# VH-VL binders against Stress-response A/B barrel domain-containing protein DABB1 (DABB1), part 4

Target 1, 210 residues: Stress-response A/B barrel domain-containing protein DABB1 (DABB1), of Arabidopsis thaliana (Mouse-ear cress) (q9syd8)
Amino acid sequence: MSSIVEHVVLFKLNDDDVDSGKINSMVNGINELVNLDQVLHLYCGSIHRLITTTASDFTHVLHSRYRSKEDLNAYAIHPDHVRVVKESESIREDIMAVDWIAEQAPEALAPPLGSIGKITLLKLKENVMEEAKLEIMEVMKEKFEGIDQITVGENFSPGRSKDFSIGSISYFRDLGEIEAVDDQMKLQNDKIRDYVDDTIVVEFNVPSSS

## First folded at step 19 (VH-VL; from s3 with heavy chain T31E)

Design w3
Fold by ESMFold2, fold request of step 24:
Structure w3 (fold): chain C 210 residues (1-210), chain A 124 residues (1-124), chain B 107 residues (1-107)
Amino acid sequence: as target 1 above (210 residues)
Amino acid sequence: QITLKESGPTLVKPKQTLTLTCTFSGFSLSETGVGVGWIRQPPGKALEWLAVIYWDDDKLYSPSLKSRLTITKDTSKNQVVLTMTNMDPVDTATYYCAHRTYYYESGTYLFDYWGQGTLVTVSS
Amino acid sequence: EIVLTQSPGTLSLSPGERATLSCRASQSVSSSYLAWYQQKPGQAPRLLIYGASSRATGIPDRFSGSGSGTDFTLTISRLEPEDFAVYYCQQYSRSFTFGGGTKVEIK
C-alpha cells in the first residue's frame, strides 16, 4: 500500500451576526473542495465533543487526505480554497493545523457514511527524545475492537501546529463502538501521560448521507 | 519587487473630503488571492486599519469609520483609491497602502508590503 | 475591541545586546493571528513575524517570536545597528488591531 498525507485543521468560528450565514457558507465552501483533483478525502463539520487542557473552544474540524505533500500544497493555494479563506476572515477566531504522513493508507480512504471520527493531538514535553516519540506513536497505533481505521504520525508542518507534534485519527462505525473501547483508550492515555504536556481530543460525526 | 506609493494632498481643511491614490507595481489586482488595504498612523500613535479591497471587488471597512470611507480600484491602472469624508484635525496621520495576500504557511491573509506613506495634515 | 499593550515603551540597548519586547492583549488572542512589524524612522512598517513565531521572507534568524493567550514576545538575540527601530505587534483575527509600539534605541 502507498502512503498518504493526513491534514487536520481545527477552527474556532465566531459570527457576531448569526443571521449572516457565514459559518454555513464557509463549511459548505470547504466541503465543495472535495471535488478538487488533488483531494482523496475531505470533510468539514461541527465538533461533537472537544476535550482539551488548554485555551481554545474549537468549534469545527476539517479532515482531509492527499496522495502527497505536493497535492496538499496544491489544495492550499487553489483559487477556490483561497477565496473561501478570504470570505471567512471575519469569523475565524482561531485555527491550528497538524499534518502527518501515514505510511500505510487505510483500505477505505473515505470513512463509511455515519461513522464517528476521533482525532488526538499531542504536545510533548520539551525534553522528549526521538526514541520516545517512536514509542508514543507505537502505543497510539494499537487497534482495539471497534476501531475501523487509525493513522498516527509526527507533524511535518510546525508553523501552524501550536507546538502539537503528534497526531492521530481513527474512525468508528457508531457511538456504541466508541463506548466499547473507552476503558482501553484511558489505559492508552495512561501509558504516555508522562511524556505529554497537553492533549486535544476531537470527536465528530460523518453525515449518514451526501 | 512589489512596490506601493501613496499620493494625494498633504494639507486638508476640516470638513473636506480626502482622496488618496495608491499606485502599485509587481502584482495585479486581477490575480486571485490579492488585495490592497489602507492603514493610517497618527503622530506618536498606534497604526489603525481603515479598509481593504480584494481582487473580486469585495470590500471591508473599519466599523468605527465605515460611514466616512469608500475604497475603489482600477485594475488596468494598478490603482486603489480611498476617500474619507468630513476630515477633522484628529485625522492628521501618515496614510499607508499595503499589499494583502494569502500565506500558505499560515493559512491566513497578511499585509506584507507597505508603501512609504504620505502625511496628511488637517488644519484650518 | 481588543487592546494590545506593548512594554516597555522605550528600550535603550547597545549593539550586541539581547532585546525582549512584550505585547499583552486585553483578552486572549490566537497565536495564529499575531504579527510583529519593524518600522525605522521615515520608513514603512516591515513584516517580521506572523503566526506569533514564523519569520517573514528575508528576516534574519536573530528575530524570533513566541507566546500565546494574552502574552506575546519578540526577541532579537543580538542587536545589529540596523535593528534600532520601533516595533509593533498586531492581531488580525476577525479584525485588525495594532499595539502602541516599543522603541528600541541606542543606549
Scores: ipSAE 0.660, ipTM 0.842, lowest interface PAE 1.7, mean pLDDT 89
Fold by OpenDDE, look of step 20:
Structure w3 (fold): chain C 210 residues (1-210), chain A 124 residues (1-124), chain B 107 residues (1-107)
Amino acid sequence: as target 1 above (210 residues)
Amino acid sequence: QITLKESGPTLVKPKQTLTLTCTFSGFSLSETGVGVGWIRQPPGKALEWLAVIYWDDDKLYSPSLKSRLTITKDTSKNQVVLTMTNMDPVDTATYYCAHRTYYYESGTYLFDYWGQGTLVTVSS
Amino acid sequence: EIVLTQSPGTLSLSPGERATLSCRASQSVSSSYLAWYQQKPGQAPRLLIYGASSRATGIPDRFSGSGSGTDFTLTISRLEPEDFAVYYCQQYSRSFTFGGGTKVEIK
């Protein structure tokens, strides 16, 4: 397997007006989708840290992986997924999804237990040329020390991405490593700053046990 | 072909309970991803969503009207029933039932087929 | 609750003209969760656009939807006589709310 499809969903759930039990039920329901044949990896949980300029205050994140777009599509129309989408109607306030192809699949399809996931979504300025997009993604795919996995790609689901067009997900080996690369990340951001209109950065904890 | 039809009283007195029935064909509420909802429209005014019921008997209500609304289904009869208590003249409206289903492209559910509606007048 | 404000309230145009209808949300709405309906006099609403920009089955290509965040637009490139109606936007994010509608009437 040379490539995989990355699927990222951010949820804004209104826990002030909703029974916490319903939120938990939804999250659990989503995580059960990992058992579907189409799914290589799937995790849904609370966002630990959200850094954004203008985006909604998302509260939950889903990351899943698939062998192909066809598998993603099959997943999307699967009765179990259709059900959890329906269940989210009563508690969701906002949602966005970004899908991209990772040309190089990570060595392990599932991230390490106890790792930290970091998602970066970029909304580019208008009239950014294709060459610039390639450059942006090349800059973003740099694997810093402490990063176990990293993928970058262009979104192929524009209808759900709120105009965010580039996605990246990285998993850090441990909780201590994410801070160690802050300066490097800043430098990386500076390289692409002129092309970027908005950025969403999400950090979340992968459970230490399944 | 999907069709829906609303039935019930067209005149209700204030403080009475309205009971409307939606009878449909072309689909079943036993099908995964299928729901039926109610939407009303006062004369010359905008649309207002009331409630929806799904194949698995999950229900959603308008937050502002939840205390007055009950939605139920009879799958065997292809019927959905809406009850609304404590009716008032302000509740005078055309009441629609509508088919709701999952759209893959959108990744969510939509009201895609509507009944012709029934005008309910609340008056003494 | 998300409030959708449509403008203008009434749009008077002639057949063949371009119609541009606005729907503004009180807070950000996913494009996937924005729909447009057409309602002709004495009829039920008809699904026109979903996912902000996808035409429902049987809808002519002169109808198009666009927008993101809080600003959405329905465009009718060239009005046909049968297009004179009231148009509603609807959001599917939190609950299901409709805009106040825009009446497209013949000048």
Scores: ipSAE 0.756, ipTM 0.880, lowest interface PAE 0.7, mean pLDDT 93
Fold by ESMFold2, look of step 19:
Structure w3 (fold): chain C 210 residues (1-210), chain A 124 residues (1-124), chain B 107 residues (1-107)
Amino acid sequence: as target 1 above (210 residues)
Amino acid sequence: QITLKESGPTLVKPKQTLTLTCTFSGFSLSETGVGVGWIRQPPGKALEWLAVIYWDDDKLYSPSLKSRLTITKDTSKNQVVLTMTNMDPVDTATYYCAHRTYYYESGTYLFDYWGQGTLVTVSS
Amino acid sequence: EIVLTQSPGTLSLSPGERATLSCRASQSVSSSYLAWYQQKPGQAPRLLIYGASSRATGIPDRFSGSGSGTDFTLTISRLEPEDFAVYYCQQYSRSFTFGGGTKVEIK
């Protein structure tokens, strides 16, 4: 398929009763939604590292992929999803979501087991024009040797993006590959810094086994 | 159109049990993602949430009032019932029932449609 | 746990004027879980805004919400006669807490 919809959700989960198991129940319940017809890929897990210019302190991440906006919407209102949201209301302290179209779908829709995911979300200054957004996204698309796949796009869902308008996701083979490209990533950030008010960067581990 | 209506006594004596019924139309509690809650408003004061019951019979109660509250539903009659024991004059309030459902644009549940409310006065 | 303090307690304004209503939380509240309600005399509350800034179905665009952290604002850009009412903020993250209300009344 030529394009896909990327869906990223960040959660702050807080359970006053650690013995309740509610965080694990939510994470497991969300991961079971990978079996829905609408879903091409879905993973939910804890955030390994959060780097942000905001006061946000998200703890968990969801990344999922869909054939179309219509399939994303069908997932969102699916009875199984709606039940998971109800069951986890008592532990959801904060939430945000960013959705974009990846014009060229990666060859592998599900990243390799043991991969490290890296999500970058940008909140742009109010005076940034559409032409500059395209330039920003071209800079972000650069694929370094350690990156197995990357997609970048402009958010199309304003309702819970907290004014973050550009998102990207990349996958690395392991943590060593992320650290090995730190200088190139810093240079990339320097190129776009003057356009950006805030950033959120999330790193997470894709499990190696079942 | 979603509508809800509260019914029950308007005057209750201290230490009695209040029973309120919410009768609704335009939705069913057999629908996944639907709930009905109760909220009260003492005269001249803020709204206070009491309880909610969902389509799957899951229930949540206000922690400070939990020991006094019971919420039940009768899906075939489109009704939700709240009972509140040991009424006291401080419980004088307008009691509302409200529809609760999932809004996918926000990814959250919301109380979006409310009944007109019923005033319950607690006095000798 | 969370206390929402609304100010001012009363706004006395004329039709056509802008109303600005404040809701301050005792600790940080996610904007994703902040709502505003309108309540006219003798009527039920009506949902106006959810997620701090999203208008509920059927709410005119003269109503807007903003804010984050501990400070949230409801703005009515041009008051209409039907807008004279009491307005409540609510947080609904993990629990349900309402503010004390701001009454918008005819000057």
Scores: ipSAE 0.720, ipTM 0.864, lowest interface PAE 1.4, mean pLDDT 90
Fold by OpenDDE, fold request of step 24:
Structure w3 (fold): chain C 210 residues (1-210), chain A 124 residues (1-124), chain B 107 residues (1-107)
Amino acid sequence: as target 1 above (210 residues)
Amino acid sequence: QITLKESGPTLVKPKQTLTLTCTFSGFSLSETGVGVGWIRQPPGKALEWLAVIYWDDDKLYSPSLKSRLTITKDTSKNQVVLTMTNMDPVDTATYYCAHRTYYYESGTYLFDYWGQGTLVTVSS
Amino acid sequence: EIVLTQSPGTLSLSPGERATLSCRASQSVSSSYLAWYQQKPGQAPRLLIYGASSRATGIPDRFSGSGSGTDFTLTISRLEPEDFAVYYCQQYSRSFTFGGGTKVEIK
């Protein structure tokens, strides 16, 4: 498998005046979707850290992987997925999704247990040329020490992405490893700053056990 | 292809219970991802969502009107029934039922087909 | 609750003109959860736009939606006679609420 489809969903759940078990039930329901044949990997959980200049607020993150766009589509219309979406109606206040093709699939389709996921979404300034986009993605693809896996790609689902057009997801062994590359990340951001209008950075914990 | 039609009394006395029936065609409430909802519109005012019922009998109600509303379905008859208790003149409105289904592009369900509505007047 | 305020209340235009309708939310609404409906007298509401900017099936391309956060816009690039109607915006972010509507009438 040379390439995979990355599916990232950020959503805001409102727990105000909601059944205490509603959120957990929904999250569990989403995570059960990992059992679908179309799904290579899927995890949904709380956002640990959200860094953004946008007014958007998100509480939960979903990351899933697929063999192809076709599988992603099949997943999207699968009854179990459709059901889960319905069940979230009462508490879902905001949502966005970014999908991209990772040209090189990670060695392990599932991230390491106990790892930290980091998602970076970029909203580019207007009139950014294709060549610049490629450059941006190349910069973002740099695999720093401590990164277990990283993928970067251009969003192919503009209808749901809130104009964010580039996505990246990386998994670190632990929080310390993230901190260790802070300076490098800053430099990386500086390299592409002129092209970027807005950024969403999400960190989340992958459970140590299933 | 999808059609919905509201039926029921057009005149209700105060404090009485309104029962409206939505009869639809072109879809089934046995189909995953399908729902039917009710929306009303007082004369000259905005639309107000009342309730929705889904294929799996899951139900949602307007928070402000929940205590007065009951929505049920008869899948075999392609019907959804809305009951609203303790009617008041303020409840005078055109009542619509609408088809609801999932749109992946938006990541949510939408009311995409509506009936033409039935005017219900609450008056003594 | 999220209140949607539509403006203007009435828009008087001639066929061929551009119509711009505003929908303002009392708080931020995801674009994914913003829809527009058209209602003609004596007819059922018709879904026009969903996800703030996606046209429903069969909707002409002269209809377009845009906006984010608290400000959304429905644009009819060139009014056709059949476009004179009332337009409603709706949000799905928190429960379901509708705007008060904008009547597009013939001048």
Scores: ipSAE 0.816, ipTM 0.905, lowest interface PAE 0.6, mean pLDDT 94

## First folded at step 21 (VH-VL; from p3 with light chain S95T)

Design y4
Fold by ESMFold2, last read:
Structure y4 (fold): chain C 210 residues (1-210), chain A 124 residues (1-124), chain B 107 residues (1-107)
Amino acid sequence: as target 1 above (210 residues)
Amino acid sequence: QITLKESGPTLVKPKQTLTLTCTFSGFSLSTSGVGVGWIRQPPGKALEWLAVIYWDDDKLYSPSLKSRLTITKDTSKNQVVLTMTNMDPVDTATYYCAHRTYYYESGTYLFDYWGQGTLVTVSS
Amino acid sequence: EIVLTQSPGTLSLSPGERATLSCRASQSVSSSYLAWYQQKPGQAPRLLIYGASSRATGIPDRFSGSGSGTDFTLTISRLEPEDFAVYYCQQYSRTFTFGGGTKVEIK
């Protein structure tokens, strides 16, 4: 079975001069990086809904996929990427990243147009045992009716994660399907809540046209 | 292996223009993701950022000093030059140049290697 | 217009003791954009910590950083004679601001 690397970045973008267009320039510049050979999938856009136990107020999300950690590294140091980072430093107020291995790649690496993406990031309590961590990830992997795809994993990049150590991403066909699984998601969250200090949940829209 | 060295006058009279040169080795300003900045430190006081120039000739200046500062580079000589006009005794400081680069581990640019600095005294 | 206030101004400790240095921001600063520098007399500043808690290359593990929001800390777990220096914090989100420094004196 083929594995992939999931890369999630959350940004707080703030432009003191709203007429400058710097936020749009950054988002467009990042989305153009989908054309790099190392990148299997990449999308950057506005966060539709942020649900968190933290004081975080992230505004934008990036989700991208790679064949390997080596390809993620090659993307990160690519001249086009480092140029986008430099040109957007004046609007980047906060940033975090979580990276994990999905042992089985989803059948469709690029989600359907018009999908809703949902990212869940967990910060675990101190000294959570490895068995409990595996239990948490098995609970999060449960695919309910309405979830098109899901991957879950332990973060391998601790320097950027703000101590969040488990990440997941799932895609739904529309908002109605998220609501349809609400009770199952509450039960899922209740199963793991005793291990968790903080949660960040991000929902975002994949554009239906482009 | 990255080294930077500041050079220029050590004594300047009021209202003169200061010109400092940063000569470096171990990196190239033709490399994407690289820049050189200038930071000063008045004796016994905090560091103050002045300016930065990047490999693509993009430049940033401290807002409070931007009318007095010009930064340029000569990539073939491995040099960056800072000029600061209308010097005043309050500008007496050690002036440092520093390497700026992108760190994947943080997703940010950092000032990681600095020169030894050069003390510039503006006579009263 | 972020101001970083470091305390104490001077910290006098014996070798082997733990040093705790404070950096407080006038408004919230992302931990992803907080750095610490060491500067020995007559020398260039040396990057110690970036992203609030990540050690720069070649920095001993006795140096650690922590904090978020407005309150950040540099800890030296076991003070060595070579750690006599001034320590500066810096925020580098959108602008570049340095703290006033804490001088660590060893005796």
Scores: ipSAE 0.761, ipTM 0.879, lowest interface PAE 1.2, mean pLDDT 90
Fold by ESMFold2, last read:
Structure y4 (fold): chain C 210 residues (1-210), chain A 124 residues (1-124), chain B 107 residues (1-107)
Amino acid sequence: as target 1 above (210 residues)
Amino acid sequence: QITLKESGPTLVKPKQTLTLTCTFSGFSLSTSGVGVGWIRQPPGKALEWLAVIYWDDDKLYSPSLKSRLTITKDTSKNQVVLTMTNMDPVDTATYYCAHRTYYYESGTYLFDYWGQGTLVTVSS
Amino acid sequence: EIVLTQSPGTLSLSPGERATLSCRASQSVSSSYLAWYQQKPGQAPRLLIYGASSRATGIPDRFSGSGSGTDFTLTISRLEPEDFAVYYCQQYSRTFTFGGGTKVEIK
């Protein structure tokens, strides 16, 4: 078994000129980066549902996977990536990123088309110690019936995470599977809530191929 | 070691065209993710961004000054040139060029290294 | 348009003292797009802080940044003789806006 690097970016995109097409150009340009040698999986799209106590209204999400931190860095400086960032700077109102190592890669690196992705990011209270972080992550790793895959980890990227320090990504076959685990996830959240200062939850659709 | 140096006239008459050259070392404008920008600072006032040119020859200009500005590059000479038309005494300022590059640590482009600047006085 | 207002205009302190510099935005600015620069007379601005709180390469740990929304702070925990300068904040989300500066001078 092998580890992977999870890369999650949340964007607040705002285009003053709705006819410019800049948001679509950015999303399409990012999604084309899936073809880079360094990238095991990559998807960028609109956020379907955002649950947060922060003031920022993130609109788009990127999730991508790499063999290593070195491959993530190679992606970041790749000519195609830095061009997409340059061309979209005028519409990027807010960003944050959380990166973690999943010690055991999920069964499928690219989730099935038509899947629903769910990202949970945690900002922990100041008094939370390293042992408690391990306990929190063990609680979050619980794979209920209906979850196709899940990874959880502690953020390793300084300066981009807005102090969110734990991230998870889950994929479900469809919306009904998310609803089927709703009570179990509420119980999971109750177990960790005493440690948590802030939470961001993002749900997004992985489109069916066309 | 990234360094930049501005050169050009220090005194310009009203209505004339200013041409400034930024000569740099320690990086190349053939490198993806790299640019050079121009920023000015009138005496006692805030810094004001003017223009940027990127490795792929893409250019951005301050909206309020766009009609007066032209930025070009010569990658083989490690130079960027700014031209500003119709100079006026209010354009008296120290003009800086600055290195621009992508920082993964922030997910953004930044102006991280600047030249020492050159004072341009516009007076009749 | 975003306006950055820095306060105080001048901060008179002695070496060894703590300096706290304020940058207030006219509308909310992402902390991911806020930077601080140091500028000494006759010298180029030097990048100190990016992303509101990340130190640029070679910047000593006595410099720290914080803040979110409309209120951002640069802190110098113990002033050194070389720290007496003008400090500018900048936002760089979608546009490039600089504050008017805070001069930190020897008392």
Scores: ipSAE 0.729, ipTM 0.871, lowest interface PAE 1.3, mean pLDDT 90
Fold by OpenDDE, last read:
Structure y4 (fold): chain C 210 residues (1-210), chain A 124 residues (1-124), chain B 107 residues (1-107)
Amino acid sequence: as target 1 above (210 residues)
Amino acid sequence: QITLKESGPTLVKPKQTLTLTCTFSGFSLSTSGVGVGWIRQPPGKALEWLAVIYWDDDKLYSPSLKSRLTITKDTSKNQVVLTMTNMDPVDTATYYCAHRTYYYESGTYLFDYWGQGTLVTVSS
Amino acid sequence: EIVLTQSPGTLSLSPGERATLSCRASQSVSSSYLAWYQQKPGQAPRLLIYGASSRATGIPDRFSGSGSGTDFTLTISRLEPEDFAVYYCQQYSRTFTFGGGTKVEIK
């Protein structure tokens, strides 16, 4: 398998008005979707760190992987998925999703247990040329030391992405490894700053046991 | 291909119970991800959501009208029934039933197909 | 509950002109949960836009939606005679509420 589809969803839940039990039920329901045949990997959990300039305060994140767009579509209309979507509508205040094709699939389709996931979403300025987009993604694709896996791609679900057009997800062994590349990441951001209108960075913990 | 049609009395007396039936075609309430809802519109006024029922018999009601509303389905007949108790002249409106289903591009469910509606007048 | 306020109440324009309709929410609404409907006299509402900016099936490209947070806009780039109608915005996040509507009428 040379390529995979990355699916990222960010949720905002109202913790003040919603029973914690309902939140847990939603999260558990979503995580059970990992058992579907179309799903290569799936995890939903709380956001550990959110860095953004103008976006909503998202509280939860979902990351899943698929063999193809066809599998993603099959997942989307699967009875279990549509049920979970329906049941979670009452507690969701905000939602966005970004989908992209990773041209090179990571060696391990499931991230390491106990790792840290880092998602970067970019909203580009208007009239950014295609050549510039390619360059941006190339810059973002650099695999620094400590990164277990990284994918970058252009969003193909514009109806859900709130104008964010570039997505990246990387996994680190631990938070220390993220901190170790902080300066390199800053330099990376400086390289693409002129093209970027807004950025969302999400960090989350992958459970140490399934 | 999807069609819905509302039927029931067009005249109801105050304090009586309204019973409306939605008969639909082109889809089934046995299909996962499918629902049918009711929305009303007083003459010359805005729309108001009333209730929705899904394939798994899950039901939602307008918070303000919940005590007066009951929604049920007969999957074998492709029908959804709405009852509303203690009708008042203020409840005079065109009542619509609508098909609801999941849209990936939205990430949620939408009312995408509507019946033509039936005018219900509450008068003594 | 979330209240949607539409403005203006009435918009008088001529065919060929640009129409801009506003929908303001009392609370922040996800763009994914904002829709627009068109209703002509004696007809049921028709879905125009969902997810704030996605056109429903069969809707011409002269219709467009935009916005985020509490402010949303429906734009008709060039009004056709058949576009004169009432337009409603709707949010469907936690519950389902509609705006009061904007009537686009011929000048």
Scores: ipSAE 0.888, ipTM 0.938, lowest interface PAE 0.5, mean pLDDT 95
Fold by OpenDDE, fold request of step 24:
Structure y4 (fold): chain C 210 residues (1-210), chain A 124 residues (1-124), chain B 107 residues (1-107)
Amino acid sequence: as target 1 above (210 residues)
Amino acid sequence: QITLKESGPTLVKPKQTLTLTCTFSGFSLSTSGVGVGWIRQPPGKALEWLAVIYWDDDKLYSPSLKSRLTITKDTSKNQVVLTMTNMDPVDTATYYCAHRTYYYESGTYLFDYWGQGTLVTVSS
Amino acid sequence: EIVLTQSPGTLSLSPGERATLSCRASQSVSSSYLAWYQQKPGQAPRLLIYGASSRATGIPDRFSGSGSGTDFTLTISRLEPEDFAVYYCQQYSRTFTFGGGTKVEIK
């Protein structure tokens, strides 16, 4: 029931000018970071679906979990991480990251194999009051049927988030479960529409095997 | 406490090779996430990146100048050396070396500390 | 190669005034890869802003960066005498390129 830190990274790789092998090597390198002591969970892969109003066309997503901000920081400066970052600079065209604290850790820190991850990032309009932010997050926390796990939080890394201030990540057992809650999610979005300037929604597949 | 200092000839003849040394303190190029780069600036003009070398001996060069540039490091001496062949008067510039390291807040590496620069004049 | 165009070339202002400097990229640049430098005569560039909007260590809060895509802005809310210098924007995505600079001079 302890809190965890959610780390979400979206990045765009230059796949037009770069060999697929290099991209794969990068992705694999990132995924190897899951073995670091500071990391509770980590997955990097291709974005399956991206819905956004004005944001860049991100191609890849990283989701990782940490026990604390301290662990995230340790991860950030870890030799393996900084190496991967360096190596990816030549093929990385765009990047953003959102970090938030989930007050309650999911029962399973690692999402189910073969599941689908859904990330929602919100850019709020100017001058949104704190009370409104809390309300927004409360609305977003609703766990619909079919959702295996969901966390929502306020971004604490504004330098990387491209002004997106609220993040959520949910995992579904399958695509059917996502589709089953589409209407409910639309209604949910309607509730917070007046506060939102932009939204990024990312869906990605978690491999069925490691 | 991070400091860098460029050293080398201040006058080079055309077609000669320029060798510049960056001597630094306050950090080690054996530390993961650390690099040292070179940037030059012709008098009264803008800055131009030349090369960078990292702790793991990974190197990057300006695409336009790659064929003329070589960057190496001596970690034990806290030095980075840049060589540039076939110098031309157009290469007259102040040459800077700079410390580069990862910033989580940026999500990438930054040149955050610079040497004072050394003016290199290419003239016959 | 991404080309950064800075405007104006020269900005003449008095102490206490607001300075607004523009950096336009030939193609979209991630805000994470955009930095601003200050350079005074005879000195090396000094990092001011990174990630388009993050102040480097020791940089006063009168300096601020903003922007996204192809348009970035450096703002000095109230010019101090020591702020008169040349300012460069830089992108560090696939390559490292600098703008042509904006000279902020005293009127």
Scores: ipSAE 0.886, ipTM 0.938, lowest interface PAE 0.5, mean pLDDT 95

